# VH-VL binders against ABC transporter G family member 3 (ABCG3): the designs that were tried, part 13

Target 1, 243 residues: ABC transporter G family member 3 (ABCG3), of Arabidopsis thaliana (Mouse-ear cress) (q9zuu9r114to356)
Amino acid sequence: IAWKDLTVTMKGKRKYSDKVVKSSNGYAFPGTMTVIMGPAKSGKSTLLRALAGRLPPSAKMYGEVFVNGSKSHMPYGSYGFVERETQLIGSLTVREFLYYSALLQLPGFLFQKRSVVEDAIQAMSLSDYANKLIGGHCYMKGLRSGERRRVSIARELVMRPHILFIDEPLYHLDSVSALLMMVTLKKLASMGCTLVFTIYQSSTEVFGLFDRICLLSNGNTLFFGETLACLQHFSNAGFPCPI
Key: E = the ipSAE of ESMFold2; O = the ipSAE of OpenDDE; V2 = 0.75 times the mean of E and O plus 0.25 times the DockQ between their complexes.

## First folded at step 12 (VH-VL; framework fv_tiragolumab)

Design k3 (at its last look DockQ between E and O 0.33; V2 from the best seeds 0.00; counts 0 for: pae O 2.3 > 2)
Fold by ESMFold2, look of step 12:
Structure k3 (fold): chain C 243 residues (1-243), chain A 127 residues (1-127), chain B 113 residues (1-113)
Amino acid sequence: as target 1 above (243 residues)
Amino acid sequence: EVQLQQSGPGLVKPSQTLSLTCAISGDSVSSNSAAWNWIRQSPSRGLEWLGSTYYRSDWYNDYAVSVKGRITINPDTSKNQFSLQLNSVTPEDTAVFYCARESYTDFWSGTYSFDYWGQGTLVTVSS
Amino acid sequence: DIVMTQSPDSLAVSLGERATINCKSSQSVLYSSNNKNYLAWYQQKPGQPPNLLIYEASTRESGVPDRFSGSGSGTDFTLTISSLQAEDVAVYYCQQYYSSPFTFGPGTKVEIK
């Protein structure tokens, strides 16, 4: 996936100024992790949605998005998009939830649908949780936030997307859970899934796992490039990396 | 090299149970990369998928609605084979019965159909 | 149920010439998410079980000669034998594996003229 001179305008409370993303350029190579990083209101979620073709009707996109050299946006269903909050069904086990998702969305033999579910469980390191109930509104029952987030991503993996867009995969995770999530996502990328996701903040340990970084502030792209180049860029200027 | 070898009687009387066995070599009936199917072929209905058995963290069956309630497909891991039982047969069940494998390689692989077939067993249902 | 039809019912072709077999499904067997057609072709020689030739509408199974090729998408599919040989005398079936029940076409018998 690549984008060139991408600008997004949106009608909102700041309506006189309405550019949310301003002439952004970047790309994501197959099988890599590309991170859109920035503070609140930097435009990172808007950029993510623009790349995925998920902009609200009130938004207008200018510029170009290329997928494998094509100017067309991806067909709905050929990619995955994971929202910050995903509704899970607490009365089901993890395996059941994913299996019913596969039944609803996939064609083919039931054996192959179950096989995709098992591979998604393995890919998201959910093997130990597969037969546990997801849980619901009761705090004393069910999965923790990190595990629930993994299930949310695994559900999207059931469709076997070539590109997976994740809005804030580390949202509400503690430092240990965040690190485990990023290690899991890096392993997933190495198996062939192209990942593009947003991050509000990251630790130094998590930062080192990214392949490429798109750093945003107020809709402007401050940096796009490989993680090492990002560190060198800001080091050469004598500033700390603005993580 | 995967090979499927069928066995079982070729003549069954109406209202009785048809029973066939498919022995597997070169693969395991409990393999998480394969599912084991029965398909029949008759002049009146052509090729018709009947059902499957497979192992993925647990044993599962999938049966065609046309024979559901009469059909049972069971694995036998000790003999590396799987069986077909079809209850209450009628002359309309007369067909050549085949066992067949479908495969799954991994998450990103292509989608396959029936790649290996048994030799076939003609089962005649007559009074 | 997805109904599979084939045309012609029978086909007589001179050795070395091209044979073309058509298959239509009553519903699309293309899954847009992976852009794959859940359509297979089988060859059944007299007295033998079916033998898988083509899967995903156009992908040749290993060991299948280059003269066999599949094309088409959605609801309309074609099996082509570019240069018919004596050993190709058989009945050819298409099959959808998109949804249960996994139905087969009625077959096309290919003979030498």
Scores: ipSAE 0.593, ipTM 0.835, lowest interface PAE 1.7, mean pLDDT 82
Fold by OpenDDE, look of step 12:
Structure k3 (fold): chain C 243 residues (1-243), chain A 127 residues (1-127), chain B 113 residues (1-113)
Amino acid sequence: as target 1 above (243 residues)
Amino acid sequence: EVQLQQSGPGLVKPSQTLSLTCAISGDSVSSNSAAWNWIRQSPSRGLEWLGSTYYRSDWYNDYAVSVKGRITINPDTSKNQFSLQLNSVTPEDTAVFYCARESYTDFWSGTYSFDYWGQGTLVTVSS
Amino acid sequence: DIVMTQSPDSLAVSLGERATINCKSSQSVLYSSNNKNYLAWYQQKPGQPPNLLIYEASTRESGVPDRFSGSGSGTDFTLTISSLQAEDVAVYYCQQYYSSPFTFGPGTKVEIK
């Protein structure tokens, strides 16, 4: 996936400017992890949605998005998108929830394809939780936030997308859960899935797992490139990398 | 190398139960990278998939609608084999029966159809 | 169920010549998420089980000679033997594994002219 001179305007989103993303350029290679980093209201979620073709109707996008070198909309099932806030059914087990979700996403004849749910469970390291009740956000016997997030991602994996967009996979996760999430996603990438996701901030350890980084601030792209190059870029300017 | 060896009677009377066994070598019946299938072949019906058994954190079975209600495929981990049981057979069930492995590499690769087959067993249903 | 058809029913080809077998599915066996065709080709000789030649419409199974190739997408597929050899005399079957139940074509008998 690649984007060129991507600009997104959204009326009423900002006090002084309708431009949420300003002339952003970048790309993500197959089987790699590209992170869009930035502070709150930096435009990172909007950029992610723009790349996924999931901007709200009120938004206007300028520039170009390329998939496999062509300007085309991604067909159904070719990509997954995981929202920052996802609703799970607390009364179901992880396995039950994923089966239910798969039935909604897949035609009946495709759902009959074996092991789609079990593969997703395994891919997101949820095997030990397959029979666990999801529960509520504060349900003591339910899943932790990290596990819940992984379930949300697993729901999208039933389609076996080759591109996966994730809005803030580390949102409200502790350091251990965050690392586990990134390791899990790294494994997905190594298997050939292209990952593009947004992050507010990360530890040095997590940062090292990224292949490329798009750094946003107030809609502007401060940096795009390889992770190591980002460190050098800011170091040369006499500043630490804003990790 | 994977090898499938079939065994069982070649003659069954109408209304009786057809029973076949497929012994696996070079792979495990509980492999998460394989599914174990039964397929039959006849001049009238051609090649027909009957069903499968496979292990993915749990045991699963898929059966063709045409034989559903009469068919049972059971794995035996202790002997590393799986069996076919077809109840209430009629002359229409006469066919060469094959066991076959369906390859399933990983989440992204998916399935690769039937790469290893048993030698086949002709089962004739006659009074 | 997805119904598979093949053409021709039988084919006689001279040694060293090209053999072409067509297969059609009643529904597309192309999966949009990964852009793969869930179609396989098998070779069956008398008294033997089917032998896998091609999977995912165009990928040769290990050990299969280069003269065998598969092409096509969606509902129309072709198996090609670029130079027919004596040992290639057999019945060839296409099979979809896109959806359950897995279904086979009726087969095409390839003979030497």
Scores: ipSAE 0.306, ipTM 0.731, lowest interface PAE 2.3, mean pLDDT 90
ESMFold2 (binder alone), look of step 12: mean pLDDT 92; pTM 0.943

Design k6 (from a4 with light chain S33T; at its last look DockQ between E and O 0.74; V2 from the best seeds 0.00; counts 0 for: pae E 2.4 > 2)
Fold by ESMFold2, look of step 12:
Structure k6 (fold): chain C 243 residues (1-243), chain A 127 residues (1-127), chain B 113 residues (1-113)
Amino acid sequence: as target 1 above (243 residues)
Amino acid sequence: EVQLQQSGPGLVKPSQTLSLTCAISGDSVSSNSAAWNWIRQSPSRGLEWLGNTYYRSDWYNDYAVSVKGRITINPDTSKNQFSLQLNSVTPEDTAVFYCARESYTDFWSGTYSFDYWGQGTLVTVSS
Amino acid sequence: DIVMTQSPDSLAVSLGERATINCKSSQSVLYSTNNKNYLAWYQQKPGQPPNLLIYWASTRESGVPDRFSGSGSGTDFTLTISSLQAEDVAVYYCQQYYSDPFTFGPGTKVEIK
């Protein structure tokens, strides 16, 4: 995936400029992790949605998005998109939830649907939790937030996307759960899934796992490049990395 | 190379139980990458899928609606084989029965088909 | 259930000539999300079990001669044998694996004229 001169404006927004994303350029290589970092109101979620073709009706996009070298909109369903908050069915086990999602959404042999579910469980490090109830309703104790987040990502994996967009995968996770999530996502990328996700802030350990960084502020792309080049860029300018 | 070898009687009386086995070489009945199917072929119905058994974290069966309630397919991991039991047979069940492997290549680009078949067993249900 | 039909019921073709077999499904077997047709072709020679030729409508199984090709999309599919050989005398079946139950066509018998 690549983007060039990407600008997003919001209908009805009134200020000095109505641009939320301002002439952004970047790319994500197959099988890598590309992170969009920035503070609140930096435009990171808007950029993520623009790349995924998920902008609300009130927004307009200008510029170009390329998928596999072609200037085209991604076919619906060829990618996964994980929202910041996702509804799960607490009365089901993890395996059941994913299997019923596969039954509703996939064609093919039943054995093949079952196999996709088991592979998604393994990919998201959910094997120890597969037979546990998801919980969280009617005062039921269930999975912790880290496991619930991995289940929400696994649900999107059932569609077998080659590109997965994730809005704030670390949202409301403690530092241990956040590190596990990032290690899990790094492993998923190495298996051939292209990941593009947003992050507000990162620890130094988590930062080292990213392949590429798109740093945003007020809609402007302050840096785009490889993780090591990001550190060198700010070090050469005399500023420490903002995280 | 994967090979499937069928065995079982070729003549069954009406209302009795048809029993066949399929021995597997070159693969495991408990393979994560395969499901083990029974398919029959008759002039009146052509090729008809009956059901399967497979292992993914646990053992599962899927059965065709047309024979559900009469069919059982079981694995035997110690002998590396799987069986077909079809109860209460009628002359309409007369067919050549095949066992077949269904493969799952990988998560992203898997290949889906019946790639290896047993030699076939003609089972006649004679009143 | 998705009903599969084939035409013709039988086909006599001279050696070296093209043989064309058609298959129709009662519903589309194209999954637009991945743009794949869930359709396979099998060859069954006399006294033998079926043998897989083609899957995904057009992808040749390993060891299958180049003269076999599959085409079509959605509901209409074609198996073509570009230059018929004596060993190609068989019955050919299409099969959908889009939705359960997975169903086969009635077969097309191919003979040397």
Scores: ipSAE 0.480, ipTM 0.741, lowest interface PAE 2.4, mean pLDDT 82
Fold by OpenDDE, look of step 12:
Structure k6 (fold): chain C 243 residues (1-243), chain A 127 residues (1-127), chain B 113 residues (1-113)
Amino acid sequence: as target 1 above (243 residues)
Amino acid sequence: EVQLQQSGPGLVKPSQTLSLTCAISGDSVSSNSAAWNWIRQSPSRGLEWLGNTYYRSDWYNDYAVSVKGRITINPDTSKNQFSLQLNSVTPEDTAVFYCARESYTDFWSGTYSFDYWGQGTLVTVSS
Amino acid sequence: DIVMTQSPDSLAVSLGERATINCKSSQSVLYSTNNKNYLAWYQQKPGQPPNLLIYWASTRESGVPDRFSGSGSGTDFTLTISSLQAEDVAVYYCQQYYSDPFTFGPGTKVEIK
């Protein structure tokens, strides 16, 4: 996936400018992790949505998004998108929840659907939780936040997307859960899935797992490139890397 | 190399139970990458899928509607085989029965139908 | 159920000539997400079980000669034998695995002219 001179405008969201994303350029290679990083209201979620073709109707997008060298016409199911807040069915186990998703969305015989579900469970490190009730938003009666997020991602993985967009996968996760999430996603990327996700901030350890970083501030792209080049970029400019 | 070897009687009386066994070599009946199927073939009905058994964190059976209620497919992990039982047979059940493996390769590749078959067993339902 | 049909019922082709078998499904077996057709082709010789030739409509099973090729998408599919050999005399079946239950075509008998 690649984007060129991407500008997104939303009326009424900002006091000073309707432009939420300003002339952003970047790309994500297959089987890699690209992170869109920035502070609150930096435009990172908007950029992610723009790339996924999921902007709200009130938004206007300028520029171009390319998938495999062609203008973006991603059909349904070709990509996954995980919202920051997702609704899960608390009365179901993780396996049941994913299985129902498979039943509704996947072709093939039941064996194939069950197999995909099990693979998704494994891919998202949910094996120990496969038979656990998802539960409500209360940690005492169901899965913890980290597991819930992984279940949400697993739901999208059931569709076997080549590109997976995730809005703030580390939202409200502790350091251990965050690291586990990133390691899990890194493994997923190594399996050939292209990952693009947003992050507010990360530890140095988590940061090192990214292949590329798009750093946003107030809609502007401060940096795009290899993660390892980020420190050098800012160092050369006389600034610390805003991790 | 995967091999499926079928065994069982070739003659069954009406209203009785047809029983066949398929012995697996080169793979496991409890493999997470395979489903074990029964398919029959007759001039009147052609190739017809009957059902399967497979293990994916638990044992599952899928049966065709046409034989549902009369069919049972059971795995035997101790002998690495699976069986077919078809109750209340009629002459219409006369066919060559095949066991076959359905393969599941990986998350991205999926399955591609039946790659290994037994030799087939002609079962005739006659008085 | 997805109903599979084939044409012709029988085909006589001279040695070395092209044989073409058509298969149609009553519903599309194309999965839009991965752009794969859930269709397989089998070869069955007398007294033998079906042998998998092609899966995903166009992918040859290991060991299958290059003269066998599958094409098509959606509801219309074709199996082609570019140069018929004596050992290719058999009945060929298409099969969908897109939806329950698995269903097969009625078969096409290929003979030498």
Scores: ipSAE 0.829, ipTM 0.919, lowest interface PAE 0.5, mean pLDDT 93
ESMFold2 (binder alone), look of step 12: mean pLDDT 92; pTM 0.937

## First folded at step 13 (VH-VL; framework fv_tiragolumab)

Design m1 (from a4 with heavy chain G110D; at its last look DockQ between E and O 0.62; V2 from the best seeds 0.71)
Fold by OpenDDE, look of step 14:
Structure m1 (fold): chain C 243 residues (1-243), chain A 127 residues (1-127), chain B 113 residues (1-113)
Amino acid sequence: as target 1 above (243 residues)
Amino acid sequence: EVQLQQSGPGLVKPSQTLSLTCAISGDSVSSNSAAWNWIRQSPSRGLEWLGNTYYRSDWYNDYAVSVKGRITINPDTSKNQFSLQLNSVTPEDTAVFYCARESYTDFWSDTYSFDYWGQGTLVTVSS
Amino acid sequence: DIVMTQSPDSLAVSLGERATINCKSSQSVLYSSNNKNYLAWYQQKPGQPPNLLIYWASTRESGVPDRFSGSGSGTDFTLTISSLQAEDVAVYYCQQYYSDPFTFGPGTKVEIK
């Protein structure tokens, strides 16, 4: 996936005058992790949505998004999108929840659907939780935030997307859970899934797992490139990398 | 190389139970990458999928509605085989029965249907 | 259930000539997400089990001669034998694996004219 001169405006006062993303350029190679990093209201989520074709009706996008070198929208089912906050069914086990998703959306025999579900469980390091109730407000023994997030990702993964967009996968995670999440996603990328996700901030250790980084501030792209190049870029400018 | 070898009687009386066994070589009945199926063939009904057994963190069975309630497919890990049991047979159940492997290669490739078959067993239901 | 039909019921073709078998599904077996058709073709010779020839509508199974090809999408599919050989005398079946249960076509008998 690649984007060129991507600008997103939000509708205000009967016109699109508020630019949330300003002329952003970048790309994500297959099987890699590209992170869109920035402070709150930097436009990172909007950029992610723009790339995924998930902008709200109140938004207008300018520029171009390329998939496999062609200017086209990603076909339905070819990509997954995980919202920052997702609704899970607390009364179901992780396996059941994913299985129902497979039943509703995947072709093939039950064996195939079950196989995909198991692979998704494994891919998201949920094997130990496969038979656990997801839980929620009404359940005393529910999954932790990290596991819940991984279940949300697994749900999209069941569809076997080649590109997975994740908004704030580290949201409300402690440092240990955050690292685990990134390690899990890194492995997923190594399996051939292209990952593009947003984060507010990360530890140095987590930062080192990214292949490429897009730094946003107030809608502007401050940097796009390889992770190591980012460090060098800011170092050369006399600034530490905004990790 | 994967091979499926069938065994069992070729003659069954009405109302009795048809029993067949399929021995697997070159693969495991508990493989995470395979489902083990029974399919029958008759001039009147053509090729008809009956059901399967497979292991994915647990043992599962899927059965065709047409034989559901009468069919049981069981794995035997100790012998690396799986069996077919069809109860209350009638002459309409007369057919050549095949065991077959359904493959699942990986997360992205999905399935390509039945790649290995047993030699087939003609089972005649007659008094 | 997805119902599979084939045409013709039987086909007599001279050696070296093209044989064409058609298969139709009552519902589409095309999955939009991966753009794959969940359709297989089998060859069955007398006294033998079906042998997988084609899967995903157009992908040849390993060991299958190049003269065999599959085409089509959605609900209409075709198996083509570009140059019929003596060993190709058999009954050919299409099969969908898009949805439960797996269903087969009635078969097309191919013989030498």
Scores: ipSAE 0.844, ipTM 0.927, lowest interface PAE 0.5, mean pLDDT 93
Fold by ESMFold2, fold request of step 15:
Structure m1 (fold): chain C 243 residues (1-243), chain A 127 residues (1-127), chain B 113 residues (1-113)
Amino acid sequence: as target 1 above (243 residues)
Amino acid sequence: EVQLQQSGPGLVKPSQTLSLTCAISGDSVSSNSAAWNWIRQSPSRGLEWLGNTYYRSDWYNDYAVSVKGRITINPDTSKNQFSLQLNSVTPEDTAVFYCARESYTDFWSDTYSFDYWGQGTLVTVSS
Amino acid sequence: DIVMTQSPDSLAVSLGERATINCKSSQSVLYSSNNKNYLAWYQQKPGQPPNLLIYWASTRESGVPDRFSGSGSGTDFTLTISSLQAEDVAVYYCQQYYSDPFTFGPGTKVEIK
């Protein structure tokens, strides 16, 4: 996936539209992790949605988005999109939730569907939680935020997308859970899934796991490039990388 | 080389239980990469998938709705076999029964067929 | 259940001539996300289990002669034997593997005229 001179405007309350993303350029290679970093309202979620073809009707996109060299919208089912907040069915176990999702959405042999679900459970580090209720329902103790987030991603993974867009995979996670999530996502990318996701901020340990970084502020792309190049860029200018 | 060998009686009286066994060589009934299926074929109804058994972190069965409630498919890991039990049979259950393997290669590959079949067992339901 | 129908019920074709078998499904077996038709063709000779010829509607299984070809999409599919040989005398079944239960067509018997 690549984007060139990408600008997104959004209609405001007074019918005035500010540019939310301003002339952004970037790309993601297959099987890598590309992160879009920035503070709240930097345009990171808007950029993510623009790349995925998920902009709301109130938004207009200008510029070009290329998928494998073609300027086209990605067809449904060729990618996965994980929202910042995902509703799960708390009365189901993790395994049940994922399997029923596969049954409802996928064609094919039942054993294949079961096997894809089991492989997704392993890939998302959910093996120890597979038979536990998701919870968060009345009178039920449930999964913690880290596991719930991984279940949300696993649901999209069972559709076998080659490109997975994730809005804030670290949302509401403590530092240990956040590190486990990022290690898990790095391993997932190495299995052949291309990952593009947004992050509000990261620790130095988490930062080292990214392949490429798109740093946004107020809709402007301050940096795009490999992780090492980011560190060298800011070090050469006399400032540490803003992580 | 995977081979499936079927055994069981060829004649069953109405209202009794049809029972067949499929012995597996070259693979394991508990393999994480295979599911073990029963399929029948009659002149009047043609080919009909009945159900399966397989192991993926736990044992699972899927049964066709047309025979659900009458069918049981069980693995036997000690003998490396799997069985078919079909209760309350009628003459319309007369068919050639096949066991068949279904394989799962990896996460990105698609399954499109049953790759190994048993030799077939004609079971006639009559008095 | 997805109902599979085939036409004709039987056909007789001279050696070396083209044989054409049609299959229809009651629902589409095309999955738009991967653009694949979940349809297979099987050949069955007396006393043998079915043998896979074609999957994904048009992809030949390994070892299947080039004279067998599949075409079609959605609900309408065709198996073509471009030059019938004596060993091709069999019953041919289409099968959908899109949704449970997997269902087969009633079969088409192909004979030498």
Scores: ipSAE 0.669, ipTM 0.859, lowest interface PAE 1.2, mean pLDDT 83
ESMFold2, look of step 13: ipSAE 0.571; ipTM 0.811
ESMFold2 (binder alone), look of step 13: mean pLDDT 92; pTM 0.938
OpenDDE, look of step 13: ipSAE 0.786; ipTM 0.896
ESMFold2, look of step 14: ipSAE 0.535; ipTM 0.783
ESMFold2 (binder alone), look of step 14: mean pLDDT 92; pTM 0.935
ESMFold2, fold request of step 15: ipSAE 0.660, 0.000; ipTM 0.856, 0.490
ESMFold2 (binder alone), fold request of step 15: mean pLDDT 92, 92, 92; pTM 0.938, 0.939, 0.936
OpenDDE, fold request of step 15: ipSAE 0.833, 0.829, 0.831; ipTM 0.920, 0.918, 0.919
ESMFold2, look of step 18: ipSAE 0.653; ipTM 0.844
ESMFold2 (binder alone), look of step 18: mean pLDDT 92; pTM 0.939
OpenDDE, look of step 18: ipSAE 0.834; ipTM 0.922

